# Ledger of designs, part 10: VHH binders against Uncharacterized protein MJ1408

Target 1, 350 residues: Uncharacterized protein MJ1408, of Methanocaldococcus jannaschii (q58803)
Amino acid sequence: MSREANPFKKMPTILMPDELMAKALRRGEKVANEMRQKELPWLLKARFVEEHKVRTIASVVADNLQKVIDKTPPVRKLPKFYQEMVEVLVGIDDFKKSMGAFKWASELVRKLGNEYARKIRKARTPQQAGKLRKEFVGRVKSILEQIHPEMAFVAVAREKLKDLPTFKDLPTVVIAGYPNVGKSTLLKKLTGADVEINSYPFTTKGINVGYIGEIQMVDTPGLLDRPLYERNDIELQAILALNYLANLILFIIDASEFCGYTIEEQINLLKEIKDLFKAPIVVAINKIDLVDEERVKEIEEKLKEVGIEEILKISADKDIGLDELKERLKKIAIKEFLKDKDAENKELEC

## First folded at step 18 (VHH)

Design l4 (from i4 with D57E)
Fold by ESMFold2, fold request of step 19:
Structure l4 (fold): chain B 350 residues (1-350), chain A 126 residues (1-126)
Amino acid sequence: as target 1 above (350 residues)
Amino acid sequence: QVQLVESGGGLVQAGGSLRLSCAASGFTLSRYEMAWFRRAPGKEREFVAAINWESGETYYADSVKGRFTISRDHAKNTVSLQMNSLRPEDTAVYYCAAEIGWTPDEYLHTSYYDYWGQGTRVTVSA
């Protein structure tokens, strides 16, 4: 299967009105200077120079605006994860409105360019031709100032969206649990040295992406490692977008409590994640080498009371139970991935 | 007065290294794409490398990937091209170019850029 890149990385720089106008005028004058070298009767030359200046300015402006539209796929055609990220980071309605403003301005500038070019071809004097071109430039400046808020909005949106992570379309396991329960150590042991750090909204640590064969493993420091009541609505929406990625949640419990959180605190976080995510959950009880078997059994019974059926007992530091964990993660993630793919394909049918 | 001035060209043996520099004066580069192009005798200018001034994102022609490194210096208002493992086919006049903004696929073409330096000659001997 082909892989998808972040569609927002192809968005061109969004020029502000003064920047775009300056570029257009620069290129218009370059063309005008070339046209002045032609041997033409004086009035025809004046018409020709001003006409091509107008055509060039119109094309530079309109094409620039249109390229932004062309290089930004419609939001509704994006994978659901990216649709949710657009809503969280910028707002889908405002994004669509701004693309509409670019289209309106591009089309209007082209129309005016054609209208003024025709008027210039009929100019009776060089002065009349120049006046028409100046009038055209004034109209273009006005149009760009009318859409200046939308241009600024899209510029900010581009910066926010182009840095979104690119996730492969693979079975995906999202790792959760309090800090210091062993998530980072476990990820490294399961996937080897090839862990990529990617940005994600509302975490300064980024997210860690690694692989077990064709299984995508995602560790989310700063996201699923503290109670969700500490998040505002926007942060929570960004966390909820993970539902479109996760085929399986791997929740890590530190049996020893050396992480600084009691088993009850860890189970309360697990309950919040269970309520928030639709993916099945596998719980790994980590650091079993530091506690006796009775303590592990107590934790296991508490997990069963919460409704957890898949429980594994490991020590990432001592390499205990990791092969079995890998095989369970692969089996469940692939099963859920294929199930989600079937549901997505059926939803797209007419 | 907007100017781009290249420096650092010269004669170098195959396998050697050379560092080109492009000083920009008369404009603020913060919104600009900066690029290096080269023209071998009898050929058209071809894209070598580009860097976005704001983001630091870089792009390289396949023929120079892994050997050339483009970089920017905010304090000196310069862009540089470190050329390692030079080959005789790298012999060309190297030009610095600049244009406001970045557009995918278009930044590879000479027509994208309005500002050009005069060029600096690089000769790589067998």
Scores: ipSAE 0.690, ipTM 0.902, lowest interface PAE 0.8, mean pLDDT 87
Fold by ESMFold2 at other seeds, fold request of step 19:
Parts: C-alpha cells; sequence; structure tokens
Structure l4 (fold): chain B 350 residues (1-350), chain A 126 residues (1-126)
C-alpha cells in the first residue's frame, strides 16, 4: 500500500531557502568535525576543513535542487489527462519556469562551490580560509532567496499534484446523473462491491473506481451531478479533463423522480453533459419497478428526441436489466477504447 | 538539544506483540520524515518503517508489511511502531531516526537521517 502510482508522488519535499541552508550547514559542520581529526599542520588542516565544508554545502544544496528536477515528470511526456490537470491546478508555463530556476540555481551553486574551494586551497591563513567559506555561504543564501518564489510555487504545485488520481489504461465508463438516481447502488451491483475512492479536484467526496473485468467504472459524485453552468472556467476545465479518460458516459435517470429532480431537469443535465463530452452516451432509465410502463415509454421518447440512441431500462435494486447493461457497456467501451488507441498510433506516425 | 528517545522494547514470545515509542524533544517535527531502523545481531541497520509527519504517508519494508504499523501522535510529539505477529528474526535493536523532508528511495538508507536515538532492544523467543 506504500507503492506510489501517481508520478507526482515521487516529487521530494520542496525545502524553503532557510530549511535547505540549515540542512547544508549542519552537514557541512559534520564533515568539518571529521576533518579536524586529521593529523595535519595547522594551516593545511584549516584549509582542508574549510574546503570540505564548502564542497559539502555546495553538494547538499545543488543536489537537493537537482533531485526535484530529476524526480518531477516532464509535463510534455505525460498522458493528456495529466497535462490538462497540471495546466488547471498549477499552470504549465509557470511550472516549467520554476524548474528552470531550480536548474539555474543548482548549477550556479555547484560552480561557486568549485571556485571557492580552489580559493581556499590557496589561503595563507586560517582566518582567510574561514572568510572565504563565509563569503560562499552568503552567496548561496542569496541565490536561494532569489529563487524563493519559484521554490514556494513548486511546493504548492507538489501538494496539488500528488493528490491526483491514478487511472489504469483500460476501457473506461464514467457515470453521470443527479444525486440519488441510484449511481452508487448500480456501481456496487455491476462491479461486485470492490470500489476504490480517489481524490479529484472540486469534489470532497472523491471519485469512486470499480471494475467489471477489465472495464474501469468511474463514479463522479459532486462533478457530473449538477448543472455545469454553475462552475467557473477552471472547475469546468477540470471536469472536461475527464474527456481524456472516458470512452463511454453512462447517464442514470430516475424514472420515479424520488431523487428530487424532475425528468425535465434530468434531461437538461443530460443535454449539458452531451454537449461537453466527446464520448458516446448510454442512458439507463433506473427504478422502472416504481413506475408504470407508460411512464418509462414517455421518458424513452424524450431521450430519443434529444438524440440518445442507446437506452437501457433497469432497476438496480431489483436486479432488472443489469446483465444486458453490463454487456452493452463492455461492448461500447472496448470499441471506443480501441478507436482511441488507433488514433494515438496515427498521431505517432505523423 | 534535540533528542530522540525510544522506549517499549523487551522480551516477547513468537506470535506476540510489542509497541515501540519514540519521543522527540527540543524541536517540532513538522516537515520531518520519521523512521524506524533495526540492527539484528551481527548485521547492519536495516529500514523497517517510515512516516512523513506532515502528510501521514507511511512506508514499510517488505519483511514487516502487514505485521507492523507506524503511527504519529501530534499531541505527544511521538512516533510509534506497533509490532504484531512477531517472529524470532525480528530480534534486533530498534532505532528511531529523523530528517527534514522526504526524498524517494533515499529515505530507505541510514545515511539519509542525521538524527538518531540510542535504540531499544527487542528479543523474540522461539
Amino acid sequence: as target 1 above (350 residues)
Amino acid sequence: QVQLVESGGGLVQAGGSLRLSCAASGFTLSRYEMAWFRRAPGKEREFVAAINWESGETYYADSVKGRFTISRDHAKNTVSLQMNSLRPEDTAVYYCAAEIGWTPDEYLHTSYYDYWGQGTRVTVSA
């Protein structure tokens, strides 16, 4: 359970300038104490002590900054879902600029470490060697303070990005519909109750992930269960990033309206989702055991008027129509998943 | 005067349980990675478990996964290691360690940590 699946989970803690400097000075003094144990003439010992202190401080600082770069995935090589999430949560340009600042500072600290180490080797007194080391430390502090805004930016970015969900590369069905239409009951019935909860931006409930064989089912409480016009542009972009995951949308309608929303309201939400997502939509009319067949036919006719061709009639509670639904979801999701793989291969050829 | 002090070691029969505690004094542990290492007779210190103080994320060596649980207590400024289903091969001196920040892969090594306790002995009889 400690295995990290999100590539941003590998980002190290981003130390602030005073934290990183304090760590470097502590390690430098540890090395200095070790060097003081050597049996050397006094001036040569002073030069060795200060030189090794400078080299240690330089490497601790420079290596720390470089590790952030090395352990951060390059954004352009990520799947498009993650590229969009970086833009939404952080801003790709600012993220790249900040990585550049880390690289610049790491290389400069390394260069200064070498320069001051050489000057210390030529020191004519222990006092001169100590003064050179103090100058070096002052320069490193200044460099870290210069990139402090970028360090703070990356620290915030790390917190946002390390919580991103990890999805398997499988045919994926995203479930939508108003609250209380039976989404969670249906998910449990279809997947056999092995459901994982993952974080997702703009919902405190997270998203529920389950599986039908190798079909990934994603329930999105708080995301696709209310009118989307109420969202700001950033929230909407995070919701639309699901386009890079969804091979199929399963929209659930509560035929009984006991969910608290009229059929008209539910169909209006369906139309908004239809306009926002590229994936095909299957509609399941749920709770058919609570209404007569004429009502179900009325709902079906309204759905056909909106342009919905894939309509299933189910009762999750009564296990009605679930085998047919499962088969239909699998067929469509696999077909769309394979189409996406073919399109990806053609992009690679270009 | 930063100190890490382990407690809770002792003698226990195979299949039994012990709870180790590590009290930190002289600083606040925010931003620190806390870890347990152990040294069996004739062997080098090896990683057992770690917890990030701020996030609560935990990591375990394969040999103890499912049997040991590391936890933190903000009020007491302590880290604990609950050891269940103990085996004779768990016999060792257990050490608490701390270092600011977390770095993947490096947190598994003794050289990553600058702060160490004196250790507490755990003996598991057959």
Scores: ipSAE 0.688, ipTM 0.899, lowest interface PAE 0.8, mean pLDDT 87
Fold by ESMFold2 at other seeds, fold request of step 19:
Structure l4 (fold): chain B 350 residues (1-350), chain A 126 residues (1-126)
Amino acid sequence: as target 1 above (350 residues)
Amino acid sequence: QVQLVESGGGLVQAGGSLRLSCAASGFTLSRYEMAWFRRAPGKEREFVAAINWESGETYYADSVKGRFTISRDHAKNTVSLQMNSLRPEDTAVYYCAAEIGWTPDEYLHTSYYDYWGQGTRVTVSA
């Protein structure tokens, strides 16, 4: 499935003008040496050698540029998650402009190769044939230098984008909450020991991915674990790209406050996430084994005041309430996943 | 003046192991894809494994996956191929190859690489 693969992993190395020109000249000279071994009259040999050198240089340069285009699908056709990440990390308009420059240069080099090959076939002396080939090489160097900024831009973009996470096209639950509320313990308990760590922008801890059967569970250390207003616009855009993955958000409240944050602080974070994400929210009140029932009821009442309808009471450490949580997450995530697929299909069909 | 020199070939019994090495001289490998190819008697050269020098990303032919490991050593400017669980079918001359840049699918073919070593012979006895 296309959403399960990072399309930027298939981008070729972006060669700089001098690297690409050097490769083309090496291959051109190899062909020239083969052609020099033919038994031909002096002038015909010169024409033949220089013509094949020009055609080889043109194809090496033009094909290299075209392969970058071919191995990078148009941004507008990518899954929305990847479209948002391109905008955040590099800028879609500049990326599209740079692909256009590669296309223009590839086509122009091919055109010039054909034109100079025809001129060389009519050269009156070996010296004229050699001069035409040298002129062609100078034109190609000039074209590559003209697009050098776009080549450099795409090289940087490739490095930024190739490590983006690959997510399966499955119902997805994103876990949120302050540090130390029990997110990692809960993830392990719900999914087992098979938790994959994936890179994500603006967190050095990465994203933890696990599975409950067909349900993809994503823990976001460093992303949804502190007030969002503290994030700059670029960081927030990367966080909001999770909207295109999340079918359900599971927010974890530490009833004991041993995480270091008050219930009011935790609810304020919940409100920020509720305002910024489209997915429904299930709240799990964790560590209920460490507080009395009256405290849990107080927390539940506060959650209802802010509009949370799906509330579960658990202890990840003591395996309390986890089977019910697991089944609730599956039910809601699958329903929302199918609803999103239906809406996406209607836009494509309409 | 670019040279690739393989070493480490020899005779080994089936089930044994060998480690091949490829020393590069005359250029810096930082922008290069490095590969091992092999040619069995009467056959054409075929892809065995590749490694991107800078990123360390590796690729393997299906016939050797799980048995062979390609690696690089930045300090020694070498690429190695650790060959385990060797079979008589692995008997071949093994060649080191290099080319600037990486292109998907094309790196599997001998025509992708301009630089080649002389080869080192590996014989796996039954």
Scores: ipSAE 0.698, ipTM 0.902, lowest interface PAE 0.7, mean pLDDT 88

Design l4 (from i4 with D57E)
Fold by ESMFold2 at other seeds, fold request of step 19:
Structure l4 (fold): chain B 350 residues (1-350), chain A 126 residues (1-126)
Amino acid sequence: as target 1 above (350 residues)
Amino acid sequence: QVQLVESGGGLVQAGGSLRLSCAASGFTLSRYEMAWFRRAPGKEREFVAAINWESGETYYADSVKGRFTISRDHAKNTVSLQMNSLRPEDTAVYYCAAEIGWTPDEYLHTSYYDYWGQGTRVTVSA
């Protein structure tokens, strides 16, 4: 997954008021020095120099603020996954308010630049021209200080958002289950390649992404591998954002219980995940080579009591049942993915 | 007074390596984008590489990817360009540049940067 696809990676550095003003003054003085070389009467030269300084300062400040807006995707136009992540990490209302403050400040600085440039063209003395430019600079400083909280907020937001994962727009299967049930082994067997590790909020392990052809497989160590009552509300919202990505949940049961959790504990986790996700669930009973067939049938019956219709019996270590699992995952994930696309795809022409 | 001073240029054979250094004095680089540009004989300055001082994010021109590495040294207040697998077309005067902040697409252009060094000459024989 390319980092260039992250919609927030394009956000410019957010300069603080002093930094932006210093840049603007530096460029204003460069322009002023160029203008001082013109051979003009002293009053006309003073007007010319100060006018160009004001216009340059205004454009540097206003353009910088506007570029932040232009390079930041509107949250409402993002896929729901990213909208939820912005809410969790930053707060959508505060983010929108801050973009509004940047726009307001940019427009006001531009307006003041034009106003003061016109006043400077009519200055009666070089001293009056210089005074007007100093007044303009003072007003710009004041405007930047007024939006300083919003500038600081956007700077923090940029740091939090720039590393968000970008998922391909493909049928997606999210893998769940307790630790050590065989999730990572199964992922490698199904995808046939090393998995990609991507950052995700509230897990230091990240998430593992692999592919079966055009099917995106996502393993979530540290996220969907323990009871949800152990999560605070913010962590739970980050977990629930996966709901907007998942077309299918693959839940792994360790039939042997060598993972350290009883079948009842594993089924209780399954029930929690079933209640949280809209996607259908396929359960794979793994490690069937380590238990007898009657035990597997008991587990299967318990799963049916919970409402699970799609159950497969596998051993990732022994390569048992993996081809059927792969085909079943592809069939269901593609069907669920296409349901979301039907309205848009029907409008397309060949 | 802000000053950028390049060093490390010289004559090198094709396939060789050279390390350029850019020392910054008169200010702290903590919020700056640092870049290398080059000017080959008869050409205009072109972008080579950039690094954000604070984040360490790097960017490279396609012509140098995989061969050149830009890096920073906080203790020495320097940025360096490690140039490997040099080719005759890498012959140029190399310039260090700096500007506060990073703006996408604009960092590739000479007009983005207000601070420039005097340049150091790199000549690649063959």
Scores: ipSAE 0.686, ipTM 0.899, lowest interface PAE 0.8, mean pLDDT 87
Fold by ESMFold2, fold request of step 19:
Structure l4 (fold): chain B 350 residues (1-350), chain A 126 residues (1-126)
Amino acid sequence: as target 1 above (350 residues)
Amino acid sequence: QVQLVESGGGLVQAGGSLRLSCAASGFTLSRYEMAWFRRAPGKEREFVAAINWESGETYYADSVKGRFTISRDHAKNTVSLQMNSLRPEDTAVYYCAAEIGWTPDEYLHTSYYDYWGQGTRVTVSA
């Protein structure tokens, strides 16, 4: 029972009422042609043909609707990150209501198929059998039109949810910091260049996912690289969903300020992230090769003043301090991951 | 009248390349999944590749990944299969197929598709 891939990529195409009905009628006519080859008296053959047409149409429609349900993960069974993203992008209650409409329609079409098949077996003329089949088709069309808004809603939801990034259920480090502080260079150095690029809401740069053994590293260009006051409520909720993903935040400071942001600006961003995220924070002071040791000490002391206890001094470009950083990240991320698993178990023990 | 017509089959040496085309006529493919299947002598038809017409999302059988490329041309209403690094085991009749919508796992099977071409033969000699 795995949820490693984005489960919404497996959602089928949501057919609209006329598309689904047309498919069902095609399949029904194919079955009707096959049934016409039976050696039966004229009236009994008409009954047989129309009955199997009805059963096929009912199955095609009902099964199509049910497959959408079956291949769409129940939101409540998803990891919390994905639950929050569904709420932000679509709305969980509306999504559940739409799935309920699919279920209702699927069950009703199946019920009507059985009922009309039984009526057709008792038809007194071929014309009566055909009329019953036409009546059944009309009822199915009406049911599909009744749920057309929910079908359209799910189609839009599918488009939005297919773009969600895929994360493994592993100890996860989320990288943060202003643009050009060296985040992508560091990710590449730590993970050995096997970095996946994934879509994420409200950034056109995507997110970068890489691995140090069984530690998932996530770089978030366009997300955790500017002040929160620049975000609307929907963007902020998408950013805060990262709380459910991150076991550890790695914040990168550019000691040289060549990134275009002062140390004070970088620390102010750090403080905003610290206030909003539950995960512990490790700060890496990057580009120490471009400043003297006293400058690095000044930055370190400022970080301690704002409550940062895990501080490393590195140069991603010069391969300085990366081995110790890697080992420190692994230790903390694994510890926090296991702590989160224990907390989840206690929450569910009731 | 909906029709799928394959072309481009023939004889090619191992390691060579061949490009198949499938022309669709009589309908607009915007909501359709298009696929290539193949049937080797004495075998059942097996999935080769698929493309969603609207999104351009592609899928490949493991045996052809990295060697075959499926593509579409909206203006010509065609789907193509570029086959590179061909092997004798690629010898088969290749069929174009179409069906409205995409359903995971089911798109791999012949029963998913209602529309089929007549096939084009590809022979790969050693």
Scores: ipSAE 0.705, ipTM 0.909, lowest interface PAE 0.7, mean pLDDT 87
Fold by ESMFold2, fold request of step 19:
Structure l4 (fold): chain B 350 residues (1-350), chain A 126 residues (1-126)
Amino acid sequence: as target 1 above (350 residues)
Amino acid sequence: QVQLVESGGGLVQAGGSLRLSCAASGFTLSRYEMAWFRRAPGKEREFVAAINWESGETYYADSVKGRFTISRDHAKNTVSLQMNSLRPEDTAVYYCAAEIGWTPDEYLHTSYYDYWGQGTRVTVSA
């Protein structure tokens, strides 16, 4: 619900059937022991004890299942980035189906609790009351085992979704390019020495987040640094979720080719990213201190041929061109951010 | 049999430090939320700090944030509360508590936890 917080951090622990049943039985026995202290005739005491045990067990189980539903945000009401991440990581339909199973089980356990409590109030002997409670417990165990796959599914989903990155609602620049073109060095130079590292699906390196004033800079090691055709559909969908964050893409070219990739290979990666992202692209030709100006001019002309209009020439290591780059990124990212905000307001009119 | 035993209480002057420990026996603490509560004279138990055993995620009452640190030791099966910059209002009996799972907002309340130690007294003199 927050524009700045991961909405899934509030999901409670998902207990498995044996864990939830054990908790319920423990609390049922605690209540039973308290009720045994009452001064009542023998049969009435047995009814009272077993009835409260059943009611407590039913409430513990049903409330636990319902709390998972209540504390899990409705997926369709989330910001689009999180909706896409739910689809990619777990599948929205399977997630909703599993929430339905929790609701079904919660309602059924509560219904059975009421039914067995009524039967226990009419028990003719303490043995009959105890038998009814045991039957109720057996029915609850069966219900929990029926939804065990859905409980396990939601537990895995919680693990994946709880660790999703939290992004601020700010103009956002996503940095792309092959490894060793200078992305991380540039990020540190533009934003300062301190950069947040956040987890992101399908990369063990996470993503790096830094700031230039109110501009959110995101470096994506392991995501936008190799040909996209090498990725499976799920990985590609996680990468495409960045469309809901990126107001601008900064693509880094290593003019020297010391990164290990030719200019042709780097431009081919750029073209793939251009085809997949809706945000405008600024290209920075990096390491210009290591090549002559005619080579830089050749690279610039090739970039124009593929439709890149915003081109900056820099050396991150030598602090060349960084002030101009910073100002260009800020202006474009803010413009695109405000454009997206205007579109959102227009959609809210009905 | 499941048991929680607190230790480390005592008398300390204001501004001082004290470390409480809670030893758990008969538990497999994976999946458990562990917490410290305290009861000042004439008052009800109040939340102090909690830690999720497996993840290490911690939570603190506003009154102790920045001064107290909760931690766990997997090998010793213990939870500790390092209390720094102690004040006379920190005087209380401190209780260790445990419950399977974590639920937002509910972990702050005594009713959430079924397992309790018998408490260790902390007195902070002016």
Scores: ipSAE 0.702, ipTM 0.906, lowest interface PAE 0.7, mean pLDDT 87

